# VH-VL binders against q9nrl2r1430to1533, part 228

Target 1, 104 residues: q9nrl2r1430to1533
Amino acid sequence: GGVHELSAFEQLVVELVRHDDSWPFLKLVSKIQVPDYYDIIKKPIALNIIREKVNKCEYKLASEFIDDIELMFSNCFEYNPRNTSEAKAGTRLQAFFHIQAQKL
Short names: E, the ipSAE of ESMFold2; O, the ipSAE of OpenDDE; V2, 0.75 times the mean of E and O plus 0.25 times the DockQ between their complexes.

## First folded at step 13 (VH-VL)

Design v23 (framework fv_nezutatug; at its last look DockQ between E and O 0.68; V2 from the best seeds 0.00; counts 0 for: pae E 5.2 > 2)
Fold by ESMFold2, look of step 13:
Structure v23 (fold): chain C 104 residues (1-104), chain A 121 residues (1-121), chain B 107 residues (1-107)
Amino acid sequence: as target 1 above (104 residues)
Amino acid sequence: QVQLQESGPGLVKPSQTLSLTCTVSGGSIDSGYSWHWIRQHPGKGLEWIGSIYYSGRTDYNPSLKSLVTISADTSKNQFSLKLSSVTAADTAVYYCARGPYTSDFYYMDVWGQGTTVTVSS
Amino acid sequence: DIQMTQSPSSVSASVGDRVTITCKASQSISSYVAWYQQKPGKAPEPLIYSASYLYSGVPSRFSGSGSGTDFTLTISSLQPEDFATYYCQQANSFPLTFGQGTKLEIK
């Protein structure tokens, strides 16, 4: 919504993108590289898409923004077993996000 | 902002099926969260009944497994509990809850207000 | 099933006191513990996840610690709004299980 919320959303997305553990989340998973991904994950999303939605003012509520970021993590954990490098990166980035989201 | 509200009968007779519905507002059940049913027995603690995930997968407490069904209706933004063959031991306050999906998968961050169900002749 | 045993079952304390509640798991659960606060007639509210991380909006006077089987919730300086029942919950394996609760009452 308001100017303060949009600035906070952009700031948070930038911090997520810059985090060392962002690598599995920067862009949508490639169907060529991971052919079965879209058979399992029906609502794909990634940081570049979330950032574009922030830039286009598509989030009307902070909860909508938070839900998209949590969906991104949930997709990672649904597709990837707990001990994979993707799931471990997701766990660390999600923990960072939860700390930063206290400011929203 | 997200709110959960339980609805269903407050009084159920033994051997009947208890049916409860959780209505989600201020958010979508089709979001990437997990959705839970928990109950609290009179003067006792909390018992997890089961969960349904945004993917449609379910997990149930093994002590209730053959008696419990949890389902979701995305078009109504609701998820439901059915517990068959109830006894007096099923008298409790029933809560629905939401949790973020983590690598642990198992924490609840938003709870409904609870609905009291009494099983009595 | 993993049993979670809380102690004490109740505690009486004054505003400003430091209070510690413990929770013991029947087997190792790493750090997969959550803590909840419940006021009479209300649903539980989340306080802590993964043993030590505060949920958003939870006052900094709440803290959690522990790993393995032994976990604690600490309130560093009680406030009037902290008088409630507190539950721990293991999140390591199904079925999810809760401690019996600790009732914190005003002295």
Scores: ipSAE 0.072, ipTM 0.741, lowest interface PAE 5.2, mean pLDDT 88
Fold by OpenDDE, look of step 13:
Structure v23 (fold): chain C 104 residues (1-104), chain A 121 residues (1-121), chain B 107 residues (1-107)
Amino acid sequence: as target 1 above (104 residues)
Amino acid sequence: QVQLQESGPGLVKPSQTLSLTCTVSGGSIDSGYSWHWIRQHPGKGLEWIGSIYYSGRTDYNPSLKSLVTISADTSKNQFSLKLSSVTAADTAVYYCARGPYTSDFYYMDVWGQGTTVTVSS
Amino acid sequence: DIQMTQSPSSVSASVGDRVTITCKASQSISSYVAWYQQKPGKAPEPLIYSASYLYSGVPSRFSGSGSGTDFTLTISSLQPEDFATYYCQQANSFPLTFGQGTKLEIK
């Protein structure tokens, strides 16, 4: 496959994953642990899925990449009340993302 | 690139219901964004009317809440505004807009061109 | 409701001038302020979010600052295309509210 410089999308995903507030978003929510999650969230997504899409070059436009990240955040805010640790982490991570996304 | 376009009657009689539709292209309303209606009376500033979110949840301006209904139709990729019992004070340019879905920071990053609605007998 | 008091209501300036517009919130809103530019007959366009971050595509001559209750939008060197009406918006509490606007006119 060869060694290549990370794309802007790859770099941003790495930064998001490494962020202290990424823990709610690293992988899909467990249906076992949260039985009603998928009754509420119809388009589940997580950073590991987005990373895979980036690795497979599925994003042709920055807007497509941004849309998936925004979907990830919207799911968090849709399911988690504002005062939860997940929502608070999401708020901080989204703010970080919005700043970084301006560079795309 | 996402685009928004307002549509509906430009003239409404007093006491009738104002109905507008925002058609979204280049993106889905069934996505991780918030969708808003804002209006601007002639020569005046901007007034937030209400918002609709991914779940179908809505927030309304309390000053208009009893008269406003916002809904979404994902099959048509549209969301709509209904304002009942209109008066001359409801004459304005009406904008639909998109913003990020957040818990505590709502701003509008994409706007429609706006549509003029005049309330007159 | 949170009131956003914007000043001045209007300002006349020349190309190359430094222009500052202020917005005061009736209560602390942290950095949850956005700024918009509106030209006659057009929809508002985003300039600044979170008080100080430029929206994509906005020229670097635009800048925003402030936190708590006092916020400013600055144009470091006015260009012909910058003559327009500007609005601040508090983005934290419902109902969302805007400043009354500042019309920037040619001197």
Scores: ipSAE 0.861, ipTM 0.939, lowest interface PAE 0.5, mean pLDDT 95
ESMFold2 (binder alone), look of step 13: mean pLDDT 91; pTM 0.939

Design v24 (framework fv_nezutatug; at its last look DockQ between E and O 0.64; V2 from the best seeds 0.00; counts 0 for: pae E 5.8 > 2)
Fold by OpenDDE, look of step 13:
Structure v24 (fold): chain C 104 residues (1-104), chain A 121 residues (1-121), chain B 107 residues (1-107)
Amino acid sequence: as target 1 above (104 residues)
Amino acid sequence: QVQLQESGPGLVKPSQTLSLTCTVSGGSIDSGYSWHWIRQHPGKGLEWIGSIYYSGRTDYNPSLKSLVTISADTSKNQFSLKLSSVTAADTAVYYCARGPYTSDLYYMDVWGQGTTVTVSS
Amino acid sequence: DIQMTQSPSSVSASVGDRVTITCKASQSISSYVAWYQQKPGKAPEPLIYSASYLYSGVPSRFSGSGSGTDFTLTISSLQPEDFATYYCQQANSFPLTFGQGTKLEIK
């Protein structure tokens, strides 16, 4: 296969994944580990899913990409109280994302 | 592009309930954002009234909490404000706005154009 | 509640001038400050978030700085279209609160 330059979406996803606070968001929450998660969160999403959508060119607008990332964060804050490690990590990662998203 | 539009009666009598609706287009309220009501009394600054979130959870300004109700209707892609027992002090331009769903960051990045509500007998 | 105190309340300046608006928080709020511009008869529009980051489309003559309790909005070279009232907002805790505003008038 040929080598091509990463799109802005791809680059941002890479940066998010590499961030120290990405650990709650790398993949979907396990139903086994968190049995009630999917009773509360109706639109689950994670960075690996968003990365796949980027790779498949499913985002036609930056706003669509941003919406999925924001959904990812909202799910975290919806399920996790403010004092949890997940929420704290999410807060920091979201702040980072907001800065990077302005470049899109 | 997401857009917000306020609607409702521009005139309300004292002691009645002020009711406004914010209609969202170009995006869904059933998404990862927070939705806010802010008002501005004539010639004055901005006052946060309250917010509603994806879960339906609400936060209210303590100064207005006992009189304010914010709700959402996902089927209509709207969220609403009710302010009971209004007085002349509630005369203002009322704005709805959108911001991120956060635990500690509450910016308002998209605003409606605002709607004027006058409280008068 | 966190109080946001802006200064000055009003300022008149000429095109090309450097204008600085200050916002002081009653307690430390890290960098969780937003700035808005409101033109007469219009809704507020976001300028800056997280104290120093410009929203897309905002002219580079606008800048924000500060952390903790002291924050500033600066317009490096005032333009006619910058006539407006500016508001700071703390975005960290409820109730969300705004500064009282700074009315910028063009001479």
Scores: ipSAE 0.813, ipTM 0.929, lowest interface PAE 0.6, mean pLDDT 95
Fold by ESMFold2, look of step 13:
Structure v24 (fold): chain C 104 residues (1-104), chain A 121 residues (1-121), chain B 107 residues (1-107)
Amino acid sequence: as target 1 above (104 residues)
Amino acid sequence: QVQLQESGPGLVKPSQTLSLTCTVSGGSIDSGYSWHWIRQHPGKGLEWIGSIYYSGRTDYNPSLKSLVTISADTSKNQFSLKLSSVTAADTAVYYCARGPYTSDLYYMDVWGQGTTVTVSS
Amino acid sequence: DIQMTQSPSSVSASVGDRVTITCKASQSISSYVAWYQQKPGKAPEPLIYSASYLYSGVPSRFSGSGSGTDFTLTISSLQPEDFATYYCQQANSFPLTFGQGTKLEIK
């Protein structure tokens, strides 16, 4: 990725963080509050981690950035049943991401 | 970009096991996507065979469930289809595909080019 | 299983025409439908997901709509390259199922 592509990653991550439905994804799930989470989810990730990876230029390809965002949502849907507030927020934020990513 | 490539024998005899492999390039099979096998029968259309999720969970078409196994080999960045006890009805073009996991189950956003499998004596 | 019934089975149209293809589900599937284009000798290509969202790189002349049981794919101005077979697919429940296809013939 070029300089414009990395700036687009930063802009997209900022939009995700500011979205009303970002609350389940801002930070890694607490092992203390949700003890079984890490028994089920083997590749945890969150928006704060993705944002740091963008800031440190750790994504060499756009596909790597997109894959981390999609992993974040996949973890949400794997752990949380469809009817939970977390899964519903994930559905709306993922739809927002897919719209924004089309312009990436 | 992510690309998928099917491989395996084009001719299989009745009652044998069909084995196909999908090789993923430009991305990791151990990502948060789901990985699918779909086939297209001559003149009949598309049929979903089954899927393997990055967690290792599988979902199979109930019509094929006892005959189908889908597995992944992350070290080779591949996933595979085994279909046992094939008949002429299993003659089709077989596609592998990828899709993001969504609350809508699966949409296939990347497809392989397909491999033709003929079941005949 | 949820049956997806496409109409028409085939359609002939001229370049520049507006073409609509419909897909009807045997039960409500919310907006959980995708559309694919398959050109002769090639793999299916994604067009639309979740009833109305275009995949990246899909020309803007393609659009989708519908919810519940009735879904449409529209090509606003038919081009010669749109000669293909089109499939809908439901993603509401397993098994995932496809429509039987609509063959679009361009004259």
Scores: ipSAE 0.071, ipTM 0.761, lowest interface PAE 5.8, mean pLDDT 89
ESMFold2 (binder alone), look of step 13: mean pLDDT 91; pTM 0.942

Design v25 (framework fv_nezutatug; at its last look DockQ between E and O 0.78; V2 from the best seeds 0.00; counts 0 for: pae E 3.2 > 2)
Fold by ESMFold2, look of step 13:
Structure v25 (fold): chain C 104 residues (1-104), chain A 121 residues (1-121), chain B 107 residues (1-107)
Amino acid sequence: as target 1 above (104 residues)
Amino acid sequence: QVQLQESGPGLVKPSQTLSLTCTVSGGSIDSGYSWHWIRQHPGKGLEWIGSIYYSGRTDYNPSLKSLVTISADTSKNQFSLKLSSVTAADTAVYYCARGPYTSDQYYMDVWGQGTTVTVSS
Amino acid sequence: DIQMTQSPSSVSASVGDRVTITCKASQSISSYVAWYQQKPGKAPEPLIYSASYLYSGVPSRFSGSGSGTDFTLTISSLQPEDFATYYCQQANSFPLTFGQGTKLEIK
């Protein structure tokens, strides 16, 4: 939880948002465009929500922050088959995240 | 940090069901990770038994599929292994482990300490 | 099933030596290999993922390389605490499979 940890979370989430493969994760999936998503995914989360939680200092431990980001990827892989653009983007962004998360 | 701890009987009789429990601390079993059971036979390498995901979905080693059940109890923050009809071949050190849920990159980043199970009459 | 074959089965080396352990997959697995270190009486500990990325806290003397079917783990300057058995694991598809292990003995 200190100021230095929140700065590290902020820096990491900014790098995730800027990554070319962030497009499936920027905001929550639209129920209108994807009607069955919320029947399958019970704990939805997205980068804009994670970023807001960082800005409001809602993460007390690095593990809480990491778990939200991993949940975001896990939802993608649970809903989307392996060969979809969303799953492929998720795979690449998750690999990038695992490298960056070593700094925490 | 997340820690995993195996528990269960160290001695099991042939033909009985082996039951093991992994208790997760410092994190939640419902956190979007994959949860694994692996065993290590005496003087031999490692064998993956199966996995359970936060969604409740499971995957099992085909060599064990008819004999193995993996389940989770979110209220206790635990996941469990049941292996039926055990023989001496099931004598091993049993580990629980965690990894990120991925599409095609299944690494184990946290391991339990392991528990020794002996199958003998 | 994808078989992982490690070589050598054991190696004896001195402190300061460069040690290389190889792992060969029975079919292409891209770069999806992990390496683990296991000390006697302890659980395996993660060392490397995706062929070449070190886990946090792993000393820089460890490195990994390879893609396709052929992978290596290298310790550039062996230390006394590196006495252990090393396992590769293919992370590409189920069932997940491990190499048979390489025992590193330090003189």
Scores: ipSAE 0.331, ipTM 0.838, lowest interface PAE 3.2, mean pLDDT 90
Fold by OpenDDE, look of step 13:
Structure v25 (fold): chain C 104 residues (1-104), chain A 121 residues (1-121), chain B 107 residues (1-107)
Amino acid sequence: as target 1 above (104 residues)
Amino acid sequence: QVQLQESGPGLVKPSQTLSLTCTVSGGSIDSGYSWHWIRQHPGKGLEWIGSIYYSGRTDYNPSLKSLVTISADTSKNQFSLKLSSVTAADTAVYYCARGPYTSDQYYMDVWGQGTTVTVSS
Amino acid sequence: DIQMTQSPSSVSASVGDRVTITCKASQSISSYVAWYQQKPGKAPEPLIYSASYLYSGVPSRFSGSGSGTDFTLTISSLQPEDFATYYCQQANSFPLTFGQGTKLEIK
């Protein structure tokens, strides 16, 4: 295969992953570590899953990509009280994402 | 692209219950957004009625709380507003809207076209 | 409840004019303010979120600023399609509340 420029979605995922506040979102929550997570969160998602979908060209519209990212954040806020480190990180990362998403 | 559409009776008699439905297309209500009802009395400003979230949790305007119920039907991709014991003061254009799901702020980034509800005998 | 007071309630201006609308919150709300544009018979459309960030598709002649209690919406050079009613909204505390609106009319 040849080398090609990253798509806007790929670039944004890279930026999100590299962000200091990405740590709660890099991979799916462990059921072992958080036994009740999947009783509460019905549509789990994480940046590694979104990256995989981008790599597979599953997003045909920017809105689809944005929807998955927003789902990721909503899951965080549904499960984590606002005063937790996870929620605080999510708030900052979401703010960053909202700015970047306007460029899509 | 997500679209919202309000529907329901345009005329309601006093003391009856106003019922409206917001149908969402191009996106799922069972996802990472907040969903809102806002109304606008003729010639007046905007009044937030209430919101429903991913978990099914609701927030209501205290001025209307005792009379308002917001619910969601994920199978129909709709969320609804019920306002009981209506009076002429409830005559307004009613909007449903979507906003991001956040921990600390709520904006409305997509609006329905609005539906006019008149309360009259 | 947090009151949002807009000024002026109405303003007449000409195409090309610089227009500034102010919104004052009854208490500090950080940067949690949104601005909307509404034309007659239409739904409000979002312009700005978090006090200063433009939604995609909003012309760059629109700008927002402020923090704490004082916020402004500015149109640097008014265009014919900008004549409308504008609303600010505090986005942080429930109940969510809007300013009373500013009607921007053609002079």
Scores: ipSAE 0.871, ipTM 0.943, lowest interface PAE 0.6, mean pLDDT 96
ESMFold2 (binder alone), look of step 13: mean pLDDT 91; pTM 0.945

Design v26 (framework fv_nezutatug; at its last look DockQ between E and O 0.71; V2 from the best seeds 0.00; counts 0 for: pae E 7.6 > 2)
Fold by ESMFold2, look of step 13:
Structure v26 (fold): chain C 104 residues (1-104), chain A 121 residues (1-121), chain B 107 residues (1-107)
Amino acid sequence: as target 1 above (104 residues)
Amino acid sequence: QVQLQESGPGLVKPSQTLSLTCTVSGGSIDSGYSWHWIRQHPGKGLEWIGSIYYSGRTDYNPSLKSLVTISADTSKNQFSLKLSSVTAADTAVYYCARGPYTSDTYYMDVWGQGTTVTVSS
Amino acid sequence: DIQMTQSPSSVSASVGDRVTITCKASQSISSYVAWYQQKPGKAPEPLIYSASYLYSGVPSRFSGSGSGTDFTLTISSLQPEDFATYYCQQANSFPLTFGQGTKLEIK
């Protein structure tokens, strides 16, 4: 990706972080607080990690960036049942992401 | 970008097993998407067959559940459909597709080109 | 299984017309509906998800609305490339099910 594409990834990540429903996704889940999480989720990722990868220019294609964001949501839905506040927050943030991603 | 391509035999005899493969290019099957098989019967609508997820979890249409197996081969970036004991009713265009995985929505945002399978003696 | 019933089965229209296609679910599915366009000999193409959100690259003349059981796809000013078959799909629960299709033809 070019400089314009990298700034678009940064802008999108900032919008995600600012969203009210970002709270389950800001940092990796604590193994101490949620002991079984890493037994179920084998490819953990969070917004702070994605933001770091943007800053380090690790995304060469928009599809790579989008795939990491979708993995973040998929992990949430895999671990959390449909009726939990985490899954509901994930659903709303994912819908917001899909709208914002159209701008890429 | 991401492209899906079906492959397999176009003609299958009744009672045999239909085997199709979907090859994914421009992206990874080992991603946070769901991967689907859908078929379209001649002059009729679309029927969802089943799905496989990056975790290996599968869901099948209950009408086909004992006859269908969907599997993935991450090393080849492929997922496959096997449908056993086929009849003329299984004649259709078969599509593979993907969609974002969500807890309560399952949309198909990329489709393969489709492959025609005829079941005939 | 959730039955999706589209109407009409066929629409004959001219370029520039406003076209409305409806889809009714046999039970409430919130807003979990997608719409697809399929041209002859081609795979379905995604148009709309979550009842009203357009996929990237879909022209703004397409719009979707509805919640619960009743859903509508609208093309505000029909173009020559819009003559196709349109399908709705419920995305609420397995098995995923599609409407029977609406064929949009040149008048």
Scores: ipSAE 0.021, ipTM 0.717, lowest interface PAE 7.6, mean pLDDT 88
Fold by OpenDDE, look of step 13:
Structure v26 (fold): chain C 104 residues (1-104), chain A 121 residues (1-121), chain B 107 residues (1-107)
Amino acid sequence: as target 1 above (104 residues)
Amino acid sequence: QVQLQESGPGLVKPSQTLSLTCTVSGGSIDSGYSWHWIRQHPGKGLEWIGSIYYSGRTDYNPSLKSLVTISADTSKNQFSLKLSSVTAADTAVYYCARGPYTSDTYYMDVWGQGTTVTVSS
Amino acid sequence: DIQMTQSPSSVSASVGDRVTITCKASQSISSYVAWYQQKPGKAPEPLIYSASYLYSGVPSRFSGSGSGTDFTLTISSLQPEDFATYYCQQANSFPLTFGQGTKLEIK
């Protein structure tokens, strides 16, 4: 198989995943571990899902990609109080994302 | 790209309720953003009125809190402002705006064109 | 409430000039400051967020700096389209508050 250059979306997802503060966002929240999560969060999303969408070329516009990332963060802030480790990690990761997203 | 458009009566009588609607296109209000109302009195600066978030939670300027209600209608992709008991001091250009959903900080990265509301008998 | 004291209220300058606008917060707000540009009859448009980061599409002649209480917006070489009113905004605490504005006029 040939080696393909990562798209800007792919590259950004890789950077987000590799970030130290990505741990709350790598995969969907477990319903077993957090029984009430899906009662509160109606549009769950995570970096692994976004990565799959990128790989499937489901994002036609940068804005669509950005919207899903923002949704991911909003879900975090919606469910987690601001003083939690998850919210703090999300805050830092979102700041990083906002900087990187300017390059899209 | 997302666009915001304010709509509502441009003239309101004193003591009545000012009602405005912000229609969002090119994106959903039922998404990971914050939504804001800001106004600008003629020849003056900008005043934050309040915000509504993904959860439906609201924050209001304390100076206006008792008179302000912000709501959202996801089915219409709109969010609205109601300001009761208006006076001449409420004459202003009213803007709706969008910003990132954050834990504690808020910027406005997309603005509507604004709509003028005059309070007069 | 956090007050944002913006200065000057107005400034006259020529094309090519270096222009500096300052904003002082009544208390420390870290780097949570945004700058907006507003032209007559138009809505504000974002220039800078988090004190020093330019929004996409904003010319590189615009720059922001500062932390704590003192913040600066700089236009390195003024262009004709830059004549407008500029506002700072603190995003650190509610209620969100803006500076009084700086009207940048043609000399």
Scores: ipSAE 0.421, ipTM 0.858, lowest interface PAE 1.4, mean pLDDT 94
ESMFold2 (binder alone), look of step 13: mean pLDDT 91; pTM 0.940

